# Ledger of designs, part 3: VH-VL binders against Intron-encoded DNA endonuclease ai2b (ai2b)

Target 1, 262 residues: Intron-encoded DNA endonuclease ai2b (ai2b), of Dictyostelium discoideum (Social amoeba) (o21044)
Amino acid sequence: MRIQIEKDQLGWVAGLLDSCGNIMFSKTHVSGNIEIKLKLTDYECLENMKTKYGGAVKVSRTGTRYRLNHSEGLKKLLEDINGQIRIPVRVKKVKEVCEKNNIEIKYPDKELSLDTAWLSGFFDGVGSIVINQTTLENKKQLVLTFNQKNNQILIKIQRIVGGNFYINTNTQSGKYKYALYFTSKEEILQLYEYFKKYPSRAYKNKRIGLIPQYYELQTLMTSIHDNQLQETLWKKFMIQWDYKEIDEIQSGEILKQKGVIR

## First folded at step 18 (VH-VL; from q5 with heavy chain S56N)

Design r1
Fold by ESMFold2, fold request of step 19:
Structure r1 (fold): chain C 262 residues (1-262), chain A 123 residues (1-123), chain B 107 residues (1-107)
Amino acid sequence: as target 1 above (262 residues)
Amino acid sequence: QVQLQQWGAGLLKPSETLSLTCAVYGGSFSGYYWSWIRQPPGKGLEWIGDIYHSGNTYYNPSLKSRVTISVDTSKNQFSLKLNSVTAADTAVYYCAREVDILTGSDTYAFDIWGQGSLVTVSS
Amino acid sequence: DIQMTQSPTSLSASVGDRVTITCRASQGISSYLTWYQQKPEKAPKSLIYYASSLQSGVPSRFSGSGSGTDFTLTISSLQPEDFATYYCQQYDSYPYTFGQGTRLEIK
């Protein structure tokens, strides 16, 4: 069953819009149009938005897209996120939309808080959680990351939860210059507790749910001396963790459910 | 009508600690970041760091090992300490209000500055 | 850190001249750039914010333009009170950084 967005979770909508929302105006949508694009496997997340605010969800082989352009739903969404938008370009667009819909814009406290779902929504748009192979003793390392073009919001996140910066100097990529990353077990478990209270609504929530099992397995490896057994146990865990084939199966089922393929 | 007044150390010897205080008058202390910025004589400006009324700070990485910024919310004041000074730390030091679009006003980085404090570190 | 490079470092001009000062960022900063004017022994005064928006109380002869990495400050008809040092400053990313300054002097 799909999990609806309850009142205490409305910050998640604001965080998602801050990270990947697009706000547009057109001849037919003078009061504004809100668009969110996510991976195909995040279809249920956008259906929850549709259930709460109306609008439309479109599905294709390249992803899912939510659009909201009717005035009643748009006004409800704006009122729900008012005072929670933090990314400058989004704040400007939300201000414009609020003005066109006769809503007085409100601004959040400049400092972030873990008492809202905003960070969870922001993570769903620009965050990642991966397991990297390190060169030290072939040890695996769990990494949780927030990505951005500048570091202003990342610094605000760091002020409340810590983490370290990585600066991408790759001239060819250039899209995300900054990453705030977490590798400490203590820091990641504190974020895990946050996500228990304010869940991710993206497919990556499956990986978040496996965080305790990752650390239990890592502890178990200190007592195992058989290389083949170690490799077998990691392979079993990584089937749950590395969802590429599972992601493709879920995508195919969603496409069939929506009539894109037979 | 927000005004910043600053005071503190003027002449220091090498290895001493620079200490400056900035008081905020005629406006809200809460809801803003408060910055320290310095300018060596005849040179450009360098941002040192900021603080929020909660006590949370961010420091310029070039100075972070030596810098402490603090608040006293009961007095609407914030302060700068810079440890182990050298002649290279000789500068005019300014406090400033840091503003972003989240204040509900037009955006600019530093809209209100203190009068400046010349700190000289003897050679 | 984002380097901000101003050009020229100094400039001599006469009253009535049109003056242009440029600022280049080492990476894209969108329009998060402020221009300051600083007179001797005074704190900097903001002139232009968000690359092109005129600060309240600043004469209309001042204007700013640009986005991304390249920005300009223009004074359309130089006045005696405009002789000062001008700084650009990015606020896209921490640490905030300033250009090295452009000293505008009377001929």
Scores: ipSAE 0.143, ipTM 0.662, lowest interface PAE 6.3, mean pLDDT 83
Fold by OpenDDE, fold request of step 19:
Structure r1 (fold): chain C 262 residues (1-262), chain A 123 residues (1-123), chain B 107 residues (1-107)
Amino acid sequence: as target 1 above (262 residues)
Amino acid sequence: QVQLQQWGAGLLKPSETLSLTCAVYGGSFSGYYWSWIRQPPGKGLEWIGDIYHSGNTYYNPSLKSRVTISVDTSKNQFSLKLNSVTAADTAVYYCAREVDILTGSDTYAFDIWGQGSLVTVSS
Amino acid sequence: DIQMTQSPTSLSASVGDRVTITCRASQGISSYLTWYQQKPEKAPKSLIYYASSLQSGVPSRFSGSGSGTDFTLTISSLQPEDFATYYCQQYDSYPYTFGQGTRLEIK
């Protein structure tokens, strides 16, 4: 569902830009061109951006892309996110675009906190929420992950929300070298509480909403000794979790039905 | 303008619990990690641990079993407790603010320090 | 834990001298290093952060360099007020650790 970006949620834009934004300059776009690429399922995030700042959203079978390069929109966006960007490479680019648009760059004067939607935006950009099946006990393990090439930002996040830091030198996708992942019930529930205040605007928000049910089911499983019943209950939950719609969205079929793509 | 004021008992017997408090004045308590650091007489500095306004803490593993850092956001204060003290715990204890001085540099320097509290452990 | 080793432990110099203090980390810490100056009965004062960035208000005669494991603090022309103990500190990872200090004394 498309959600309007409210004043108290502007940190989301900053987090999103910080996590996966690309800022470029060219002869055509002297003032700057902000580009954000997301998974196809998260096209609504970019539509929300478009609604607020203008720009263009392109949807394809390979993903979705947002571009903002007109000065009015850029200025508006910069006003909203200025002082909230944390990743060095992004800070540099934001500084450049600010300069080109006659905006004074602002830097955060405080450590990263959960008082803004920054983490939510960051999560929408590079986060994942999945349930993995453990090989040993056939258990379903909920995992939240933040992926990033910059390890320091993940360390900063870890400082406030916890999690486990993982360094993957052989990343399959080649996109992320570092990961902060959460498997602890306590930590995940803390994140859930955060997301209640600063909701994810990506498709993964649906799964975030199922986090309490996941743990309820986990608790229930401890009292059920009938394996068949356990499997049935998990299957029921996983049907909700897997959202057949996700695959359909990824295939582009649902997007076609919704008129997002032709 | 930001100042840290710390207080607590300066003389302890072995096995007692060290208790120090640091108060923040002239600035925001929220948004920073706050650290305790100690310095034995004539020796170097040792980081003890830190706390965020949310209550999240990190401790030096060397002291983790004996250290508790707490926060009172209503008073803009954070405290240090060190259990089972010995002579080795004799030191000047400092509270300090951790700061990300420059965005893009990922810095965690201690820019603001308390005045220090000498804690002597003796029989 | 990351061990920080400073060299020398102590040195004597005269006003006007160029002084160099080194700090070595037991493992790579990128540029996440801060230099402190501490005067007797005072808390340490941050001089340089991120290995080479001068803290606001610190004289330009102070400079820092290095990355990875080897770092240097340089005072281009020693002033009377510079006689103190200097510490390096890494903040690459917990626990934060300091060098043992370098005492700079007047010759």
Scores: ipSAE 0.000, ipTM 0.476, lowest interface PAE 14.7, mean pLDDT 87
Fold by ESMFold2, look of step 18:
Structure r1 (fold): chain C 262 residues (1-262), chain A 123 residues (1-123), chain B 107 residues (1-107)
Amino acid sequence: as target 1 above (262 residues)
Amino acid sequence: QVQLQQWGAGLLKPSETLSLTCAVYGGSFSGYYWSWIRQPPGKGLEWIGDIYHSGNTYYNPSLKSRVTISVDTSKNQFSLKLNSVTAADTAVYYCAREVDILTGSDTYAFDIWGQGSLVTVSS
Amino acid sequence: DIQMTQSPTSLSASVGDRVTITCRASQGISSYLTWYQQKPEKAPKSLIYYASSLQSGVPSRFSGSGSGTDFTLTISSLQPEDFATYYCQQYDSYPYTFGQGTRLEIK
């Protein structure tokens, strides 16, 4: 069953729009269009948006896309996100759409808060969570990351949850120059507690759910001296962590359900 | 409208601590970032850092180890401390209101400046 | 840090001249650029924000253009009060950075 977007989760929509939403206008009398593109495996969260606001969801082998241009649904969406949009280009576009729909735009406090789902929605658009292999005795390192082309919003996130910056000096067009990353157990568990209250709605939420188990296993490893047992336990965990095989099955099911493949 | 008045140190010796205060009149202190910016004589401008009314700061990495910016919301004031000064820190120091896209349709970077304070560090 | 490079660093011109000052960013800053005018012993005054938007109370002879990495400030017909130093400043990313300035002097 599709998960509805509850009232206390409306910040998630704003965070997602800030991270990857496109807001457009037609040359005609159209009051505005909103488009969101996500991975194919995130189809269900866009269907939840369609259920709440109307519009259309399209699925292809390259991903999934939500579009909303119906005036009633657009007004509902704008009212739900009003006062939560933070990214400059989105603020400008939302202001224009609000004016065309006779909605007075509201602005958030400049300081971010963990009492909204905004950060969760933002993470779903530009975030990642991975386990890296370090060179120190085959040690693994859990890394959670937010990516951006400039550091403005990342600095504001850092002010409330910490984290460290990585600056990609080899930046090509379309690549993110800045990353705010987290490797500290304390910081990642703080984010885990946040995501319990304001869940990610992307497929990466499966990895978020495994964070406690990762740290339990890491602690257990300090008392195990059998190298093969250590390797076996990590292999079992990594099967759960690496959802590529499960992701391919889900993608195939969605594509069949929508008539894209047999 | 909004005005910024600043005061503090004028002549310092090397290794002393620079201390300046800026007061905000005729407008809201809350809801804005407040910046310190300096200008060595005959040279360009350098952003030092900012502060929000909550006390949250961000400092220019070039100065981070020596700078502290603080706020007193009850007096609508914010202050700058710069430790271990040298002759290279000789400059006119400005406080300024930092404008964010979230200030409404106004997207200025620094729209209101203090009068400036010349700080001279002897050689 | 994003380096802001202005050209020229100094310029002599006559009243009535058309003047163009350029500013280059070391990486893309979209349109997050402000131009300031500074007269001796005064704080900078904003002229143009968001690369091309004229600040209220600023004469229409001032204009700005550009996006990405290359920006220009144009004064279409210099007036005596326009002789000053001009700075560009990016506000795309922290730390905010300024160009080194362009000193505009009367011939």
Scores: ipSAE 0.595, ipTM 0.805, lowest interface PAE 2.1, mean pLDDT 86

## First folded at step 20 (VH-VL; from q5 with heavy chain H53Y)

Design u6
Fold by OpenDDE, look of step 21:
Structure u6 (fold): chain C 262 residues (1-262), chain A 123 residues (1-123), chain B 107 residues (1-107)
Amino acid sequence: as target 1 above (262 residues)
Amino acid sequence: QVQLQQWGAGLLKPSETLSLTCAVYGGSFSGYYWSWIRQPPGKGLEWIGDIYYSGSTYYNPSLKSRVTISVDTSKNQFSLKLNSVTAADTAVYYCAREVDILTGSDTYAFDIWGQGSLVTVSS
Amino acid sequence: DIQMTQSPTSLSASVGDRVTITCRASQGISSYLTWYQQKPEKAPKSLIYYASSLQSGVPSRFSGSGSGTDFTLTISSLQPEDFATYYCQQYDSYPYTFGQGTRLEIK
């Protein structure tokens, strides 16, 4: 499903670029080259970008890549995101590409807020929504997460939406990432309300839409003492939760069936 | 260890159709792009086209009008057809696996190659 | 299409020599360049990926550098097994294209 990026949703592009965008320069592409990498399931997000700004989308086994390096598209994108980029290293790159395209760089004039689609774009880039099962109490815990190598932007997000910080260390590489976790019903519902206004454009939006049903089911489960019935209800919910989720093996077939890819 | 094995007719007359098949053994067929590449005797390499395991294809514009690449996922095979061959199509034809550019690991275009199939077009 | 131009077309060298092969792209390809080694009657073998990353199992005497349009393959000390034909290949965009090749022969 291709959805046009509306004027009031341009913050989404900025958030997406801030979260997972890469800006590169070469001798031949003096105006700059923007790349965005997402999961294969989020192919449509990049197709929407292509529709709006042009560029190229590549599908691979594990993901999808968007590239934009032609002048007209770059200028249009820069105009849309100017003044909305928040991460310093990204701001630096955006400044460079703006200068190369004779665009005056703008900086955010106010603190990060929930009044734009920036957080939605950011979430689509580096966010996750999952249900974890705890073995001890057979509890299903909904968790929303923002992941970043640098905690500065996460601190800003925490100031407005809450959450808790965790450090995820890769034992193999020794590298670590910061994660802002949400498990509180109050905080998650606040985020849900935000997403209602500024919806996710990624596949994870399907799960976001199930957040109210999750809590409703949680409430209902407290009144049910039949374990078999409880299990049945959870299974039904999880089918919905996972229904449209596809792995990398099946992703290509699904995209072909939908006419997204050749 | 993933291996590619090729087979098909090696001698053709002009105007005939080249037909080669490549089979994948010892690894996953799904999730990868699969390419055909040819090399005329004593010359360089030319990329013919590729196909995603799901059937999505891209052909070299230089050969697009004559090339058809197909896939049989049930057999872990993909095939090449080249119509209206001429002497210029005489070459060793290779099938190869494309590396996923987004894996974050070793990223190079072709990591696994078939043994090659010599196709000679002669009147 | 992106044209890849290698230099030189052929090169004669001795064991122990430092060898340099260059590849130029007609347009910027970032670092999406792979170097291949091909021996007679065999399929090409990948040596360097992403312009400068050494493939597993490839000797450290091989190195790659460059970005954008100009790339270089270097063999620091040529060994007998290194005499072969070398190709650069871009995978920045379709169609994939190869350099014309550099034949490295023993002097």
Scores: ipSAE 0.018, ipTM 0.534, lowest interface PAE 8.1, mean pLDDT 86
Fold by ESMFold2, look of step 21:
Structure u6 (fold): chain C 262 residues (1-262), chain A 123 residues (1-123), chain B 107 residues (1-107)
Amino acid sequence: as target 1 above (262 residues)
Amino acid sequence: QVQLQQWGAGLLKPSETLSLTCAVYGGSFSGYYWSWIRQPPGKGLEWIGDIYYSGSTYYNPSLKSRVTISVDTSKNQFSLKLNSVTAADTAVYYCAREVDILTGSDTYAFDIWGQGSLVTVSS
Amino acid sequence: DIQMTQSPTSLSASVGDRVTITCRASQGISSYLTWYQQKPEKAPKSLIYYASSLQSGVPSRFSGSGSGTDFTLTISSLQPEDFATYYCQQYDSYPYTFGQGTRLEIK
């Protein structure tokens, strides 16, 4: 048999929990519950967590949810993420659940490191990668983004990998106020090399994999003077990039597999 | 128990560079952020920026173009340089230990402060 | 930047009075708010952290409350040594910012 033990993936779990994990307590699970909600297309990574830690994955038309509440699996997960949780709301809750499970909490180095998968897991929860058109002449701009309601963790990321802030002046309470975004080829390729070492486990990893082709095509466009050929080549690339049809088919298959639709 | 002692030139002419040093005694220098904060006479406090003991810095955007913070780990010291000073930079300058709000204990920004250094920029 | 606004800017009170100082953030900062006391010619001293947690060695007459955008520091029975300037400070987001201060004076 082959036992798959990937210590570098422990940071990914911590980063995902930091970005979008919920830690709860209930009458039946006084030692704690951990819950992660993601898009339906991210079902497989939650199933991988279920395989490693136990628990349950639930699927609906609105998304997918992992929940872990049994003692052995919870302790294993806590030990695996210990010393890697950074977001204050999560640190407070992880401390409480560690105490209830007789685990001494540990804290990470105050500065972020690219030698862990934490940033990859954090990206999977709150990050995005898109291509914007800055003109109707098919000039494209690749943008990678981390989103947050406050800028403190984003500044720590910026200290390590660069990037620029976007501040949403619309005060809608349910939207992120801050985004750290990357448009520089050099900065995005640095992140690409990071993601080669510590891959995204979300569906957006398919776009990350296309980053080299994006820049190869962008460079090729400087030598092509036929506007229609340029448009044709970009259209073919964007079919791979948009993955909308694949996303809809995969979502339908997941819903059928789980009995939500027939 | 950690103590911070600071020193540097107190009287400057316009366009000169402000330079202050802070030394850390009685505790660990490594693994912490170290901050500079200033207070103009009779006014409130303004955070200038910080440095991680390894050399990583973050500066208040209002001062970023003029400020440099550095460390000398061999001496357990960190320093502030502020270029091109004007009378508006007249203030008491404090060094402080920055507490990481990501920890699960004692979550306040600055727990230990230096004694303060008055820097006056002539008119 | 998150703007911190204190009220009042100054106040006069007598020993034994109950004093209340308010701090308002321009956006939500959860409970990441520290109150400081500063006496002339001295560095600020932390009193209350995380909006309501009393710093070690601080007298129990000091208390803090609030979350989100509205915060309050209360001194239940004013003592002679409490005449000072008080600052709130948010540490939710960089850059860290302070209120303009509240000067508490002897009436």
Scores: ipSAE 0.109, ipTM 0.627, lowest interface PAE 6.2, mean pLDDT 83

## First folded at step 21 (VH-VL; from u6 with heavy chain T103S)

Design v2
Fold by OpenDDE, look of step 22:
Structure v2 (fold): chain C 262 residues (1-262), chain A 123 residues (1-123), chain B 107 residues (1-107)
Amino acid sequence: as target 1 above (262 residues)
Amino acid sequence: QVQLQQWGAGLLKPSETLSLTCAVYGGSFSGYYWSWIRQPPGKGLEWIGDIYYSGSTYYNPSLKSRVTISVDTSKNQFSLKLNSVTAADTAVYYCAREVDILSGSDTYAFDIWGQGSLVTVSS
Amino acid sequence: DIQMTQSPTSLSASVGDRVTITCRASQGISSYLTWYQQKPEKAPKSLIYYASSLQSGVPSRFSGSGSGTDFTLTISSLQPEDFATYYCQQYDSYPYTFGQGTRLEIK
């Protein structure tokens, strides 16, 4: 279901662009070209963008891509996100494209807060919500994560929502990423409340919606002494939570609908 | 032109608390991150921490347990407190403004500095 | 924390010389590097930002290069006022960290 991007939700666009947007110039696109790449399952995010600003959505087996390069759409988008971009390298590109389109660049005059949809957009771009099996006591741990190559923005996020830092180092490539992760029930529920106001527009929103149920189930499990029943209840929950099969089916359908596969 | 003026006690005994204040003149306090940086005599620079004008702080993990940075927006001031000082805390302490592209600048640096405050910890 | 290592720690040169100072980061910091000049009993002054961008008012004889982990500050023709201590500083990650400094002295 497509969710219209309302005025109070424009921060989402900024957050998304900050997280996974690319702004480029070429001979063919002298005014700028905005590109956003997402997983195929997050196709609707890009469709929402297209609905609001125009542009084109490309679907492939490897993902989905949104491109916006026509003047009218670009200007509209720039006006919407102006002053809300938080990543320096992105701000630089936005400044460039604003200049090309005769728009005065604005910079954030307030610290990042939960009063806009920016975090939601940012989460849709680089966020993750998963349940990990802990080695201790076979516990299922809900984890929300923000991923970035640079921890600058994550520090800013942490200042407002909390969380802990983890450095994910790829031993093979030598590349590292920072992760701000949340495992605390209190923090996660705070994020949930935020997402109620500024909803995720990605496929992961389904899992976000299951957060309360997760904790309810966890609480319930403590009162159940029948292991078989516990397992059954957990399996039932995980059917709703489990992403891969659903993602595959949905991806397949999208590919068919877009004529990528027959 | 924006200027930073800092003040505070320069001589401390071990275990005392360092207290410095930095005031911003000639420019906006709002919209910026403000840092404290120290430099031991004859040595390099160490970033202590920063604070946004609204009060959000981040401290160097090496000093986090002893450092408190605060703001008084009504006075355009921000302050540093360092508890349980030792001789290792002897240094010139600077307040500085952080600027980057997000603050409307093309630069990315500490662009404005206080005059520095020598703090000596001696028994 | 990201460690910044400058080389050399000290350097003697003459007016007119070409001087090169290097800074190495313990990990990739893209171009989030600033060079500072500090004169005795003064606060540091920014010279180069984003690894290679010249700060306003800084003479063109100063230049910066590099990305990732290796960075270089170059003074093409040393002037008398250039004798000072130079520091690199990374903005890539908190906490901000500085190089140990390079003292440039007159030969």
Scores: ipSAE 0.006, ipTM 0.528, lowest interface PAE 9.9, mean pLDDT 87
Fold by ESMFold2, look of step 22:
Structure v2 (fold): chain C 262 residues (1-262), chain A 123 residues (1-123), chain B 107 residues (1-107)
Amino acid sequence: as target 1 above (262 residues)
Amino acid sequence: QVQLQQWGAGLLKPSETLSLTCAVYGGSFSGYYWSWIRQPPGKGLEWIGDIYYSGSTYYNPSLKSRVTISVDTSKNQFSLKLNSVTAADTAVYYCAREVDILSGSDTYAFDIWGQGSLVTVSS
Amino acid sequence: DIQMTQSPTSLSASVGDRVTITCRASQGISSYLTWYQQKPEKAPKSLIYYASSLQSGVPSRFSGSGSGTDFTLTISSLQPEDFATYYCQQYDSYPYTFGQGTRLEIK
């Protein structure tokens, strides 16, 4: 699952940083410190960052953390993402850290492009892909989602690829208020083609790879009238799809491998 | 100095289509979002929608079914159409340059405005 | 939609007075707020962006403060040219929305 970050894929780093990166300053790290936290199952994703830029990856029962404060690695990362950061709080922080590292900040075109890996990296931080059970027995719905606290970047995504909004009215802090979601086969296959060119580097990439098989099975179901056969075929597919169960098993193995549990 | 000059519309009858055009002079048309905003007489401001110079649009959901914003990049112009007008659509209409929060230097919504066009819908 | 509520709706003041106008957002908007001044039959003019940053060419007697949901525009010593209507506007989320305005009148 270690996919090296090649030159044409550098937008992925920018998208990941935009979605879930944190840039900090302290008396100890006056030139800046970059931190990225992901689920434990995404450990290999952060190891790819470590291979490219240096720094450290730590695992714990609560997740995985990448941290980069070494001056040479930090400058390399900043140069690689320069001109690609879009989320306002990150733009301000990246501007500050670039100034402290003698790097002239650059800004992207205001409209998003599908000719970069930025959207893939952004998806890895705040996106999800799931299969929902509808109200009809054995009826499935594939849903791809981007989450955010405000709708600014989600609208820019919607302008180029479509999708529909969901607004979470639960006001508890820390929850995303907005989601841009996709249920249309045409829209999801358009995104699938994008992800073929600019792969997700998170564990959810396994589910992305199953999208064609999902639609092949859905088509097959139009010719099957035996409910037991339908259930059997969906069970077989869902064994491959079961992201939640795989996530828990993988987390346990990572924790054992890293000595956090026995 | 960047200037926005607008024209069109004026006195309309109910059910007609409002049509306004805004031209950009003395500055770059490319790389910006361009907005339409209206203000009924003696009242506050309402954002109608915007367009990127590439043609990408977003409309206020309250008006989406009636509004069309378009661009003519060869003339550095963008236009507003509002279908099926009523007396409630009587307002001064402004074009404006939108600066979104991703610009990195000045993080506010509308920095340059057109002169305004009064559109009156009878009855 | 994010509702923006200004207070007061109108205000009478004299030249030299210190004036404060408040704007409240119905949800957190960080510092993504602009203040506008509008004189009769003219387009609005940007005064303060990012809640507290003074626009170029705007007198230093204007200042802005606040973050989250509560914001304040302050004019430290009113001048004759400051009598106008003032609007706040959020740019955190689409659709962009404006406050209902505050009319600042003489005497």
Scores: ipSAE 0.176, ipTM 0.664, lowest interface PAE 6.1, mean pLDDT 84

